# Designs tried in a protein design chat: VH-VL binders against p19838r805to892. Part 29

Target 1, 88 residues: p19838r805to892
Amino acid sequence: QGDMKQLAEDVKLQLYKLLEIPDPDKNWATLAQKLGLGILNNAFRLSPAPSKTLMDNYEVSGGTVRELVEALRQMGYTEAIEVIQAAS
Below, E stands for the ipSAE of ESMFold2; O stands for the ipSAE of OpenDDE; V2 stands for 0.75 times the mean of E and O plus 0.25 times the DockQ between their complexes.

## First folded at step 24 (VH-VL; framework fv_iscalimab)

Design w4 (at its last look DockQ between E and O 0.89; V2 from the best seeds 0.84)
Fold by OpenDDE, look of step 24:
Structure w4 (fold): chain C 88 residues (1-88), chain A 119 residues (1-119), chain B 112 residues (1-112)
Amino acid sequence: as target 1 above (88 residues)
Amino acid sequence: QVQLVESGGGVVQPGRSLRLSCAASGFTFSDYAMYWVRQAPGKGLEWVAVIWYDGSKKYHADSVKGRFTISRDNSKITLYLQMNSLRTEDTAVYYCARHWSGYDAFDIWGQGTLVTVSS
Amino acid sequence: DIVMTQSPLSLTVTPGEPASISCRSSQSLLHSNGFNYLDWYLQKPGQSPQVLISYGSDRASGVPDRFSGSGSGTDFTLKISRVEAEDVGVYYCMQALKRPYTFGPGTKVDIR
């Protein structure tokens, strides 16, 4: 199943920050879309921490780190990928 | 209480420099991108600059590129705007604003500080 | 740059009556992530701007439900179901799709 629990908490916190920058092409909403969770974007935006809510839902749904990296790659979000890879 | 307070405005002659400050309080400053927005007297709003949460990236409006520089000191919880080579058309109230990804909007604004450039 | 326009530029409304402000962008503000990157701000006399609507239709926290935003792509509308005296000011739309962020010219709303 999913292996998102393998990511350390500090790595996740770094990702949350990177996904909340003012760039529509590289934010949590676009990541959600790439991960197939875009239909929940309206729900995510209503949460106090959209990036965290997205990641939590992705984890619960059985998401994998590999798929996360692939989605970020499709977004061209090199910085986010580097954060994950540095921890591996 | 979340708050932004601008300072440093005043009257200067064309060609001079001025540095504005924006003191933040009541929130984790380093988690937010910060903006400067200005408003000429009796006119509308104009985006001036943005800086990433960690200061890693900065962008400026074409109207101020090469003259203005946005910066931040997260240890001092302060945003800055260095304004060089000031022009009369730079006369405006300058606002600092916080951007929140949840709204994807400027949810907190300062009271503004007036900069007047005149000979 | 994305050019923003508004209409009307000024509006005088009798208290209790509705008001409607149009905002148009020179290109679509609808992102592939499903959101329209269009904000509405109100600047009351002598005050700083304050956010009313984000993502085209989401009311910001504390904003009365008499305010509503609608539209998608290049055409957006801000509606006030029943204007109150405290609603006097200048309303601005702003696109946040790409830099530079650009504002509409503003719509001045006054009470008759």
Scores: ipSAE 0.882, ipTM 0.949, lowest interface PAE 0.5, mean pLDDT 95
Fold by ESMFold2, look of step 24:
Structure w4 (fold): chain C 88 residues (1-88), chain A 119 residues (1-119), chain B 112 residues (1-112)
Amino acid sequence: as target 1 above (88 residues)
Amino acid sequence: QVQLVESGGGVVQPGRSLRLSCAASGFTFSDYAMYWVRQAPGKGLEWVAVIWYDGSKKYHADSVKGRFTISRDNSKITLYLQMNSLRTEDTAVYYCARHWSGYDAFDIWGQGTLVTVSS
Amino acid sequence: DIVMTQSPLSLTVTPGEPASISCRSSQSLLHSNGFNYLDWYLQKPGQSPQVLISYGSDRASGVPDRFSGSGSGTDFTLKISRVEAEDVGVYYCMQALKRPYTFGPGTKVDIR
């Protein structure tokens, strides 16, 4: 029931970069918490690509683009929202 | 081999300018935020500036704000620090460093370049 | 700014014996995402700093298991279970929670 496959690969690659900036309020760990995946953060940090691992897990779990955008809004992450909205 | 190499240090008079360069190799430079950190002779470490992977955001320590500007050219795989209105207290070894989000830390450092500001 | 302090500022240890370094911050380093944003770095004589520990307790890749970090919030400890000659240098804690990123004053570790 998820629709994350509708995001183009280059959009996903840009989101990975945006989630790996040095800002604890706007990183993959805080996004995971907002998406209800915070209990997996120790596994994500041990991954060679934490943001990709988070996003792959979210997609496989049936996550939606709408819920992703809402989590990013709760973080105040307008740059990431704009990347998704420009591609939709 | 992942590597950062700083250059552009030297001896200058107060009030002059210098530009430091940091050449990167062995990783996808445009994926990473980058830092400058300095160390005055015989003293501790001081963060100077950070720049986002695409150059869209830049932040500087108050001690250098308005005088120093961090920048990057992703096509040349190089980080820069433009240092204007240099003061004697800016005398330090300047390191560039890479942010790694798995550690959320400075995981790769260059060897440093010495800047001496002396009359 | 978040002020970082370290204790002791220097110590000399007999090779093979343990060492312990404390780091304190003026504000909690625990973020709502569950992580403590506290790093430890070692600067060996004549070298650039290198990361040892992230998130207060995570050993960086390639760092020997005789190094361990503990603590949460405002009080953190780095321990070396058996000090070796290669461990000589200055140890810095640093907070990465909030700009400006700030380092402790450093702890110089020597062997006798």
Scores: ipSAE 0.760, ipTM 0.921, lowest interface PAE 0.8, mean pLDDT 93
ESMFold2 (binder alone), look of step 24: mean pLDDT 94; pTM 0.950

Design w5 (at its last look DockQ between E and O 0.89; V2 from the best seeds 0.00; counts 0 for: sugar tag NGS L33, pae O 4.5 > 2)
Fold by ESMFold2, look of step 24:
Structure w5 (fold): chain C 88 residues (1-88), chain A 119 residues (1-119), chain B 112 residues (1-112)
Amino acid sequence: as target 1 above (88 residues)
Amino acid sequence: QVQLVESGGGVVQPGRSLRLSCAASGFTFSDYAMYWVRQAPGKGLEWVAVISYDGSKKYHADSVKGRFTISRDNSKITLYLQMNSLRTEDTAVYYCARSSSGSDAFDIWGQGTLVTVSS
Amino acid sequence: DIVMTQSPLSLTVTPGEPASISCRSSQSLLHSNGSNYLDWYLQKPGQSPQVLISSGSSRASGVPDRFSGSGSGTDFTLKISRVEAEDVGVYYCMQALKRPYTFGPGTKVDIR
């Protein structure tokens, strides 16, 4: 139902790094909130790789790249959007 | 074994320069933002600087801005602090620190290196 | 800058008794993502700081259950249910919400 598999592995790895910077406005916890997954943030925090766990959960739930980009736009996360858009 | 080891501290006169190094091991250094934190003898902790995982963003505390520069070399797995125009007030133990991949906490600290600035 | 305060600044505890340390911030540390950006560190005598609690209440790896963090927004508490000799040191809270990241002044914990 989703198209997250269209993102190359290298793009996903870059996104994980960008979402694990120490900036609350631009981290995985805020992205999860924007994607409607904020209720899972305690579980993500306890996982060994929170950004990957978030992104995997989003993908298996049928998430789309378009909705991911929109969430990043709402966060003002231009750098992350550019990583996705440069790959397309 | 995740480890951070600082070096390059010493005794210098005001106005001189030092370069601190922090050697990292046991983790993928290029995945993490890195920090310098200092502690004057007998005093509390003060954040000094942060650098993003790729070095593209650097932020310094106002007390050191323009004099200190944080940098990193991911190929050498090393964090640096260039300290110019040193003042007596810069006397402190300098720690490098890593934040965890998904949290805001400094989960790994080095042992610290002492910088003493005195006439 | 976000100002962090702690109380008490020093306390002496009978071994086996509880201790409680308060940390307050000049601005809320609760982000719209639901997380509090407040960490607790312990610096034992002669050692580097070590993280005890992240995000207000999450115990770090290897930290005993007798340590707990609570609170939200501007008011946070670290509790030690039964103080042991190894708990002696200075406890710092730190906000990581906004640069410059700032620490509280520390609370020195001694035993009798």
Scores: ipSAE 0.394, ipTM 0.864, lowest interface PAE 2.6, mean pLDDT 91
Fold by OpenDDE, look of step 24:
Structure w5 (fold): chain C 88 residues (1-88), chain A 119 residues (1-119), chain B 112 residues (1-112)
Amino acid sequence: as target 1 above (88 residues)
Amino acid sequence: QVQLVESGGGVVQPGRSLRLSCAASGFTFSDYAMYWVRQAPGKGLEWVAVISYDGSKKYHADSVKGRFTISRDNSKITLYLQMNSLRTEDTAVYYCARSSSGSDAFDIWGQGTLVTVSS
Amino acid sequence: DIVMTQSPLSLTVTPGEPASISCRSSQSLLHSNGSNYLDWYLQKPGQSPQVLISSGSSRASGVPDRFSGSGSGTDFTLKISRVEAEDVGVYYCMQALKRPYTFGPGTKVDIR
């Protein structure tokens, strides 16, 4: 079962912001793909906060922090990883 | 009401400097990347610069690189464009814009401020 | 830089009739994440630009459903199913795949 609940809300908020930055390689859509949720990208895009919607769905799906970090690592998004690690 | 309001435009001579401001209201300014886009009289749109939500990342078009600098003060909820070494070809209406969530699209635009560079 | 082109550059349409504007990019705007980084904007006379379509086909909030965006890769199309007087203006496509972001030259749409 996922452990995303272990991440504090302020950490999640920081991640949301990072993933909303205009970077084609380091954004919520790319992360969604890495997490296996890319098929929902059109749905996420229609939400007012795609990054938050993505993360919420990831959590509900039983996603883990470990898998999230791995996905971010594959994206080369070291800043996002550091946000998570700093909170640990 | 989400709003962007540009100011600081005017008439200046070539080589002079000018600083534009864009006051934001109605949304959490620090959550959004901000842009400057300009439009020469009777011409199309040209991207000028972008700044990340916290100001840590800035990018400028080659046409203005080294002369223009985008910045922001989130405590003042204001975006800036410092324009140095102005040229006649910099004459344009300058728009500030906000990027939409999860997209690079500019979903909110200001009314624009006119900058005229002439001898 | 990615070069954007549009066709036609000018279009006169009878109210109620459909309109179609083509946008082409010098390289594919399709990212590996599955999104096309192509936006459509409308600048009405005397006004600031406003977003119509984002990421190729996503209609922006408040935009009438008579507007639709399609296409992928290098070829994109903006369609207006039934042109209205309020649709008069210049339409721009813009690639947001990589910096510098570049706009098409614009398509001026007027009504007969």
Scores: ipSAE 0.035, ipTM 0.754, lowest interface PAE 4.5, mean pLDDT 91
ESMFold2 (binder alone), look of step 24: mean pLDDT 93; pTM 0.950

## First folded at step 25 (VH-VL; framework fv_iscalimab)

Design x1 (at its last look DockQ between E and O 0.94; V2 from the best seeds 0.87)
Fold by ESMFold2, look of step 25:
Structure x1 (fold): chain C 88 residues (1-88), chain A 119 residues (1-119), chain B 112 residues (1-112)
Amino acid sequence: as target 1 above (88 residues)
Amino acid sequence: QVQLVESGGGVVQPGRSLRLSCAASGFTFSDYTMYWVRQAPGKGLEWVAVIWYDGSKKYHADSVKGRFTISRDNSKITLYLQMNSLRTEDTAVYYCARHWSGSDAFDIWGQGTLVTVSS
Amino acid sequence: DIVMTQSPLSLTVTPGEPASISCRSSQSLLHSNGFNYLDWYLQKPGQSPQVLISYGSDRASGVPDRFSGSGSGTDFTLKISRVEAEDVGVYYCMQALKRPYTFGPGTKVDIR
């Protein structure tokens, strides 16, 4: 079972913005691939809020904060990891 | 109504400076990464610079690096391009553009402002 | 830098007939996330550019279905099934995979 509700809403809002930059290596589509949700990327791109839609689906799928941080680490996305860690 | 409006273009001599502004309206400016793109008269499009939504990262094309600086003031809802040491080859219409992450494309463009650098 | 080329550089089309524009990149634009980072823009006479197609094939909001994009990797095509007077202008492909973001040289489309 997941623990994504432990992330504060303002942390999630910061993450959404960080995932919507024009860097294919550090965007929501690549995070979705790292989280095993890549098959949903066509649905995410059609969403008015792709990063939020990804993160909501990850939470419903039982995703954990630990796995999220590991995926961000594999992307080399230290700024996003720091947002999660600074809030704790 | 989403809108971008550039200003600050004009005619200047080589070696001088200009500052372009791009006023945004109709969207939450601080959520969006922004670009400058230019087009020399009768020529194609050339990317000039990009700035992240929060101003934390800036990147410039090699042709302008060290001379031009992209910046933003999110409290004034305005994007800027400081252009120093202008050259005749910088003569162009300068557009600001908004990045949309869903399509990863420039989905909104301003009407452009003309910069002419000549003796 | 990723070099973008287009062919033809200009074409004149009888109204109501199709047009086809090719775009090639010096490197694959297909990212491991499954998307091609290739956009198409139209610049109508006297106007700023406007996005037509993203990810190689996805029409932007409000773009008529007579515009279609196809291709993957290094080879992409924009088609207009029936050219109308309002389609006149210069068509640019652009790669958004890696900085510096680069445009093709443009294809000027005119009607007879």
Scores: ipSAE 0.826, ipTM 0.936, lowest interface PAE 0.6, mean pLDDT 94
Fold by OpenDDE, look of step 25:
Structure x1 (fold): chain C 88 residues (1-88), chain A 119 residues (1-119), chain B 112 residues (1-112)
Amino acid sequence: as target 1 above (88 residues)
Amino acid sequence: QVQLVESGGGVVQPGRSLRLSCAASGFTFSDYTMYWVRQAPGKGLEWVAVIWYDGSKKYHADSVKGRFTISRDNSKITLYLQMNSLRTEDTAVYYCARHWSGSDAFDIWGQGTLVTVSS
Amino acid sequence: DIVMTQSPLSLTVTPGEPASISCRSSQSLLHSNGFNYLDWYLQKPGQSPQVLISYGSDRASGVPDRFSGSGSGTDFTLKISRVEAEDVGVYYCMQALKRPYTFGPGTKVDIR
């Protein structure tokens, strides 16, 4: 499974960038929905860094790396998955 | 101050090449997706190309595909548009623009540079 | 490609009066993530475009509250509650749902 705290900061930074690209199917808002946090998308949007705010909330809520990878897989976001797996 | 400044525009004959530059300042250039948008004289706006923050992916409009190439040098904090096989219909003001993930909009635009293709 | 249309294509408004511009897309811009990927831009005479509204209804930073965006799916509206001289220019809607990004033809707003 893996605790989100186990992800190195540089890995998280890479993920933030990948989640901020202009692809609605592969962005932070869609990931939030897959993780069950879509109801907070308006709140995330209003933050200075939506992807970071999402990931922080996911971590605080007890989200796991495994669940994150699964959500990204559902999004077909192979590149994001590879970033996580390369760090494991 | 966040700013984009285009350069490289001018008058060229059909079939010739031209390279536009867009110098960025006031923000972390390497964090942002960048775009080219053009506007023919007296006409509307047309998306031309997009390039990812790290240059790993780029896409071009069908109207310029195979002729134009978007690129970037993050070490120089500069966006480029290589334009080959120019046509008269490519005549336009070319804008570079920054994408903001919080809105998925073009939040910063340059002043534009005019490219005129004429025989 | 997603086709964008606007109505009207030109509008003359008396200062202080409201204005309304319609934008329509050939397919829904509402994504499953809950956002409408529709932007509004204003290009003032002799200037570069500037963002007014994103996600259909989110006013960009620094944009006066007299501007508002509404709508969802395929039909969107930009409203100016009280038009001012500085609001003169061409207004464009743009879909950001998928590439190629496409703009509406623009609506020219002038002051009477």
Scores: ipSAE 0.879, ipTM 0.949, lowest interface PAE 0.5, mean pLDDT 95
ESMFold2 (binder alone), look of step 25: mean pLDDT 93; pTM 0.938

Design x2 (at its last look DockQ between E and O 0.92; V2 from the best seeds 0.84)
Fold by ESMFold2, look of step 25:
Structure x2 (fold): chain C 88 residues (1-88), chain A 119 residues (1-119), chain B 112 residues (1-112)
Amino acid sequence: as target 1 above (88 residues)
Amino acid sequence: QVQLVESGGGVVQPGRSLRLSCAASGFTFSDYNMYWVRQAPGKGLEWVAVIWYDGSKKYHADSVKGRFTISRDNSKITLYLQMNSLRTEDTAVYYCARHWSGSDAFDIWGQGTLVTVSS
Amino acid sequence: DIVMTQSPLSLTVTPGEPASISCRSSQSLLHSNGFNYLDWYLQKPGQSPQVLISYGSDRASGVPDRFSGSGSGTDFTLKISRVEAEDVGVYYCMQALKRPYTFGPGTKVDIR
């Protein structure tokens, strides 16, 4: 449950796609809000890769896998949590 | 260069089936969620169905649930709409559309294919 | 289902003059993530729809700056500052907050 650098690249790629589904309750914008990065959502929406941009920003800010899983739990996003847990 | 092209429309009797296809090009199809939207002659737009980028989730409007099935074949770069038990009220131009997550909008639309259901 | 309404249902505009289209939803479209899930589409005669505006106010790529969107929650407005001949068509608002995604009835814009 270390820092975000410990997640495999294929896990991150799966998470990016899961955060780009057309469900406002389970998208990158809502995850950003839960992670305290909601003030950057206007920048994320303009990015060619909103989920990757969010996740890169979270990683460089010192975000942890534990905090990410908790945010996903608050969103009820079991599928995304399972992707992280399967990699552990 | 980014294109969606629908095909498979035609004239059919009530109770029959049709399968619509939407061929995609110019983008990585397997990265995108996809929709069907229809428009009855002289009427407005109606959302029909959505499918996730990997096909894992599908949702249909109540008016077509149990009769229509959205599907995709990412290896053939094609979106489908299987339309069973067709009714006269299903007469419409059918569009496929691409979801873009940055804007959460239908950013690319095909030209549409006409389905006419008449006795 | 979220019901979308538009007014007026039709407009005739002298080229170079402004136009304004209202859209109202039966429920707030403002999500707790801060975005309004309201899009505007234009369908020109004989063509498929094209997106003009997302999130209530974000102009899509390639859309001229004479188009602007405003509003939040349940009330939204699309304005065309100077109508041109190429702007003729039917304008639809659509909510993307909750399935089933629903469109307004459309506003037909013609020129004199």
Scores: ipSAE 0.814, ipTM 0.931, lowest interface PAE 0.6, mean pLDDT 94
Fold by OpenDDE, look of step 25:
Structure x2 (fold): chain C 88 residues (1-88), chain A 119 residues (1-119), chain B 112 residues (1-112)
Amino acid sequence: as target 1 above (88 residues)
Amino acid sequence: QVQLVESGGGVVQPGRSLRLSCAASGFTFSDYNMYWVRQAPGKGLEWVAVIWYDGSKKYHADSVKGRFTISRDNSKITLYLQMNSLRTEDTAVYYCARHWSGSDAFDIWGQGTLVTVSS
Amino acid sequence: DIVMTQSPLSLTVTPGEPASISCRSSQSLLHSNGFNYLDWYLQKPGQSPQVLISYGSDRASGVPDRFSGSGSGTDFTLKISRVEAEDVGVYYCMQALKRPYTFGPGTKVDIR
């Protein structure tokens, strides 16, 4: 498990940046899909900070850090996983 | 005002080296992936290279791989392109561009700097 | 590499009339995340390129609503509902699905 609120703000900021890269396989939109929030991708896209909007919605919906890590693992995004694990 | 300004272009002979710079202003440089795109005279656009916001990753087009190296100094708010072993086909206007995080598009471009490789 | 093509390569339009430019990719640009990674850029004479459309249909900030992008997969279209003098230039489509990013050859738009 793990409440998303337990992640420090600097960790979240690092994740935002990692998810805003020119790699469709490792961006916020693909993560949203893995987390079951893909239907909101158009809404996220129109926001000033898609990655932040995604993670905020994920947190509000009761998402866990464990599920986030699993989604990132499915994406093969080891760097993002390491950012989270280093904070634990 | 968000701005990118390229410099360092000029006329060089084949086989020589040249280093381009791109000075950024008006935004948090270290938050953005940066690109080089070039355009031969009277021709279309060609992607050259990309570098991550923190410089941790970089990729180059096959046409320049092994000869060109993209880099950045976030403390100087500057993007660079080291060009070695220049060829005549490298003649082009070189643009630096900022990555638009929300769309994977180039939302800010510099004015470009002309590189002419001729014997 | 993904090969991009455009049609037509040149277009002359009377002011106030519509224009349409087609772009085709050698493979689908539709990602499993639901987005088409296709951009449209305009390069006006003597200027640097500027983004018009991203994700196939998302109009960039400041871009007039007379510009619109449509399509999915391998076929895309940029439309200008009423061409103005300031719309003169070369239009490029670009795929951003995978590296290397590749541009179409460009479509030159002139005013009659």
Scores: ipSAE 0.808, ipTM 0.934, lowest interface PAE 0.5, mean pLDDT 94
ESMFold2 (binder alone), look of step 25: mean pLDDT 93; pTM 0.942

Design x3 (at its last look DockQ between E and O 0.94; V2 from the best seeds 0.86)
Fold by ESMFold2, look of step 25:
Structure x3 (fold): chain C 88 residues (1-88), chain A 119 residues (1-119), chain B 112 residues (1-112)
Amino acid sequence: as target 1 above (88 residues)
Amino acid sequence: QVQLVESGGGVVQPGRSLRLSCAASGFTFSDYSMYWVRQAPGKGLEWVAVIWYDGSKKYHADSVKGRFTISRDNSKITLYLQMNSLRTEDTAVYYCARHWSGSEAFDIWGQGTLVTVSS
Amino acid sequence: DIVMTQSPLSLTVTPGEPASISCRSSQSLLHSNGFNYLDWYLQKPGQSPQVLISYGSDRASGVPDRFSGSGSGTDFTLKISRVEAEDVGVYYCMQALKRPYTFGPGTKVDIR
């Protein structure tokens, strides 16, 4: 399947928070669109933990860390990329 | 039971400083970005500042930039606004508010604290 | 900065009658992620603001269904199907798309 299990739990927890900042260009909804999961954004919005719900869906769909980093790069989200790359 | 309570307002002369506090309860404070919003007497709402959940990023309205500083202490579950070089036009009720990422709204507001700057 | 305008700036409504408030932004509030970043707040007399509507149309928890929001891009409307005494106050739209976050001037709703 994908390789999202390579990310430690504490890295994922940091990412969830980073995706819930008050910036639409750098939030879970825009990441979902970049990952091809934009059709699920109304479901994510209704979740008590939108970023975790997005990331769980991405992982079970076979998503890869490489694609995640590329999506974050397209968003210009250097802080989130650094969290992933520092843990690698 | 989610609550925000501001304090530290009062009457001060122009050029003086005040520090406002916003005590949070009923939620995991360190998960949420926070705002200050003010309202001059009889006037509308004006966003003042925002701070990320971990304090790593801070942004201020141009009207207060360089004079006011938003900050937080997650271990004390408290948001702050340091207000330096106060002017009469800073007279307002100051609210703290919570960001909710599911709606991008200011979903929880405190009751406000009044700052009066008068010569 | 994104400029927000509202009309009317005040209105007086007989209880039980509808009300409609318009909000316009100087730039589109529709993000490429599909959401409109437009919120509505009510400030009742002597109270702090409370959120009514997010994303232009989504009612916040506990908000009665007589409140509805519509619109997209630059033109948004808040409707109250039957104004009640508890609805008195000032209604603000706000854009949450880009800093600085900006509010409309407010629409004061009174009962006659």
Scores: ipSAE 0.785, ipTM 0.926, lowest interface PAE 0.7, mean pLDDT 94
Fold by OpenDDE, look of step 25:
Structure x3 (fold): chain C 88 residues (1-88), chain A 119 residues (1-119), chain B 112 residues (1-112)
Amino acid sequence: as target 1 above (88 residues)
Amino acid sequence: QVQLVESGGGVVQPGRSLRLSCAASGFTFSDYSMYWVRQAPGKGLEWVAVIWYDGSKKYHADSVKGRFTISRDNSKITLYLQMNSLRTEDTAVYYCARHWSGSEAFDIWGQGTLVTVSS
Amino acid sequence: DIVMTQSPLSLTVTPGEPASISCRSSQSLLHSNGFNYLDWYLQKPGQSPQVLISYGSDRASGVPDRFSGSGSGTDFTLKISRVEAEDVGVYYCMQALKRPYTFGPGTKVDIR
């Protein structure tokens, strides 16, 4: 499974950037929905860094790395998955 | 101050090449996807190309595909548009624009540079 | 490609009066993530475009509250509650749902 706290900060930074690309199918808002946090998308949007705010909330809520990878897999976001797996 | 400044425009004959530059300042250039948008004289706006923050991916409009190439040098904080095989219909003001992930909009635009293709 | 249309294509408004511009897309711009990927831009005479609204209804930073965006799916509207002289220019809607991004033809707004 893996605790989100186990991910190194540089890995998280890479993920933030990947989630802020101009692709609605592979952005932070879609990931939030896959993780069951879509109801907070308006709140995330209003933050200075939506992807970071999403990931922080996911971590605080007890989200796991395994679930994150699964959500990214559902999004077909191979590059994001590779970033996580390379750090494992 | 966040700013984009285009350069490289001018008058060229059909079939010739031209390279546009867009110098960025006031923000972390490597964090943002960048775009080219053009506007023919007296006409509307047309999306031309996009390049990812790290240059890993780029896409071009069908109207310029195979002729134009978007690129970037993050070490120089500069966006480029290589334009080959220019046509008269490529005549336009070319804008570079920054993509803002929080809004999925172009929040910063350059002043534009005019490219005129004529025989 | 997603085709964008606007109505009207030109509008003359008396200062202080409201204005309304319609934008329509050939397919829904509402993504499953809950956002409408529709932007509004204003290009004032002799200037570069500037963002007014994103996600259909989010006013960009620095944009006066007299501007508002509404709508969802395929039909969107930009409203100016009280038009001012500085609002003169061409207004464009743009879909950012998928590439290629496509703009509406623009609506020219003038002051009477």
Scores: ipSAE 0.873, ipTM 0.947, lowest interface PAE 0.5, mean pLDDT 95
ESMFold2 (binder alone), look of step 25: mean pLDDT 93; pTM 0.940

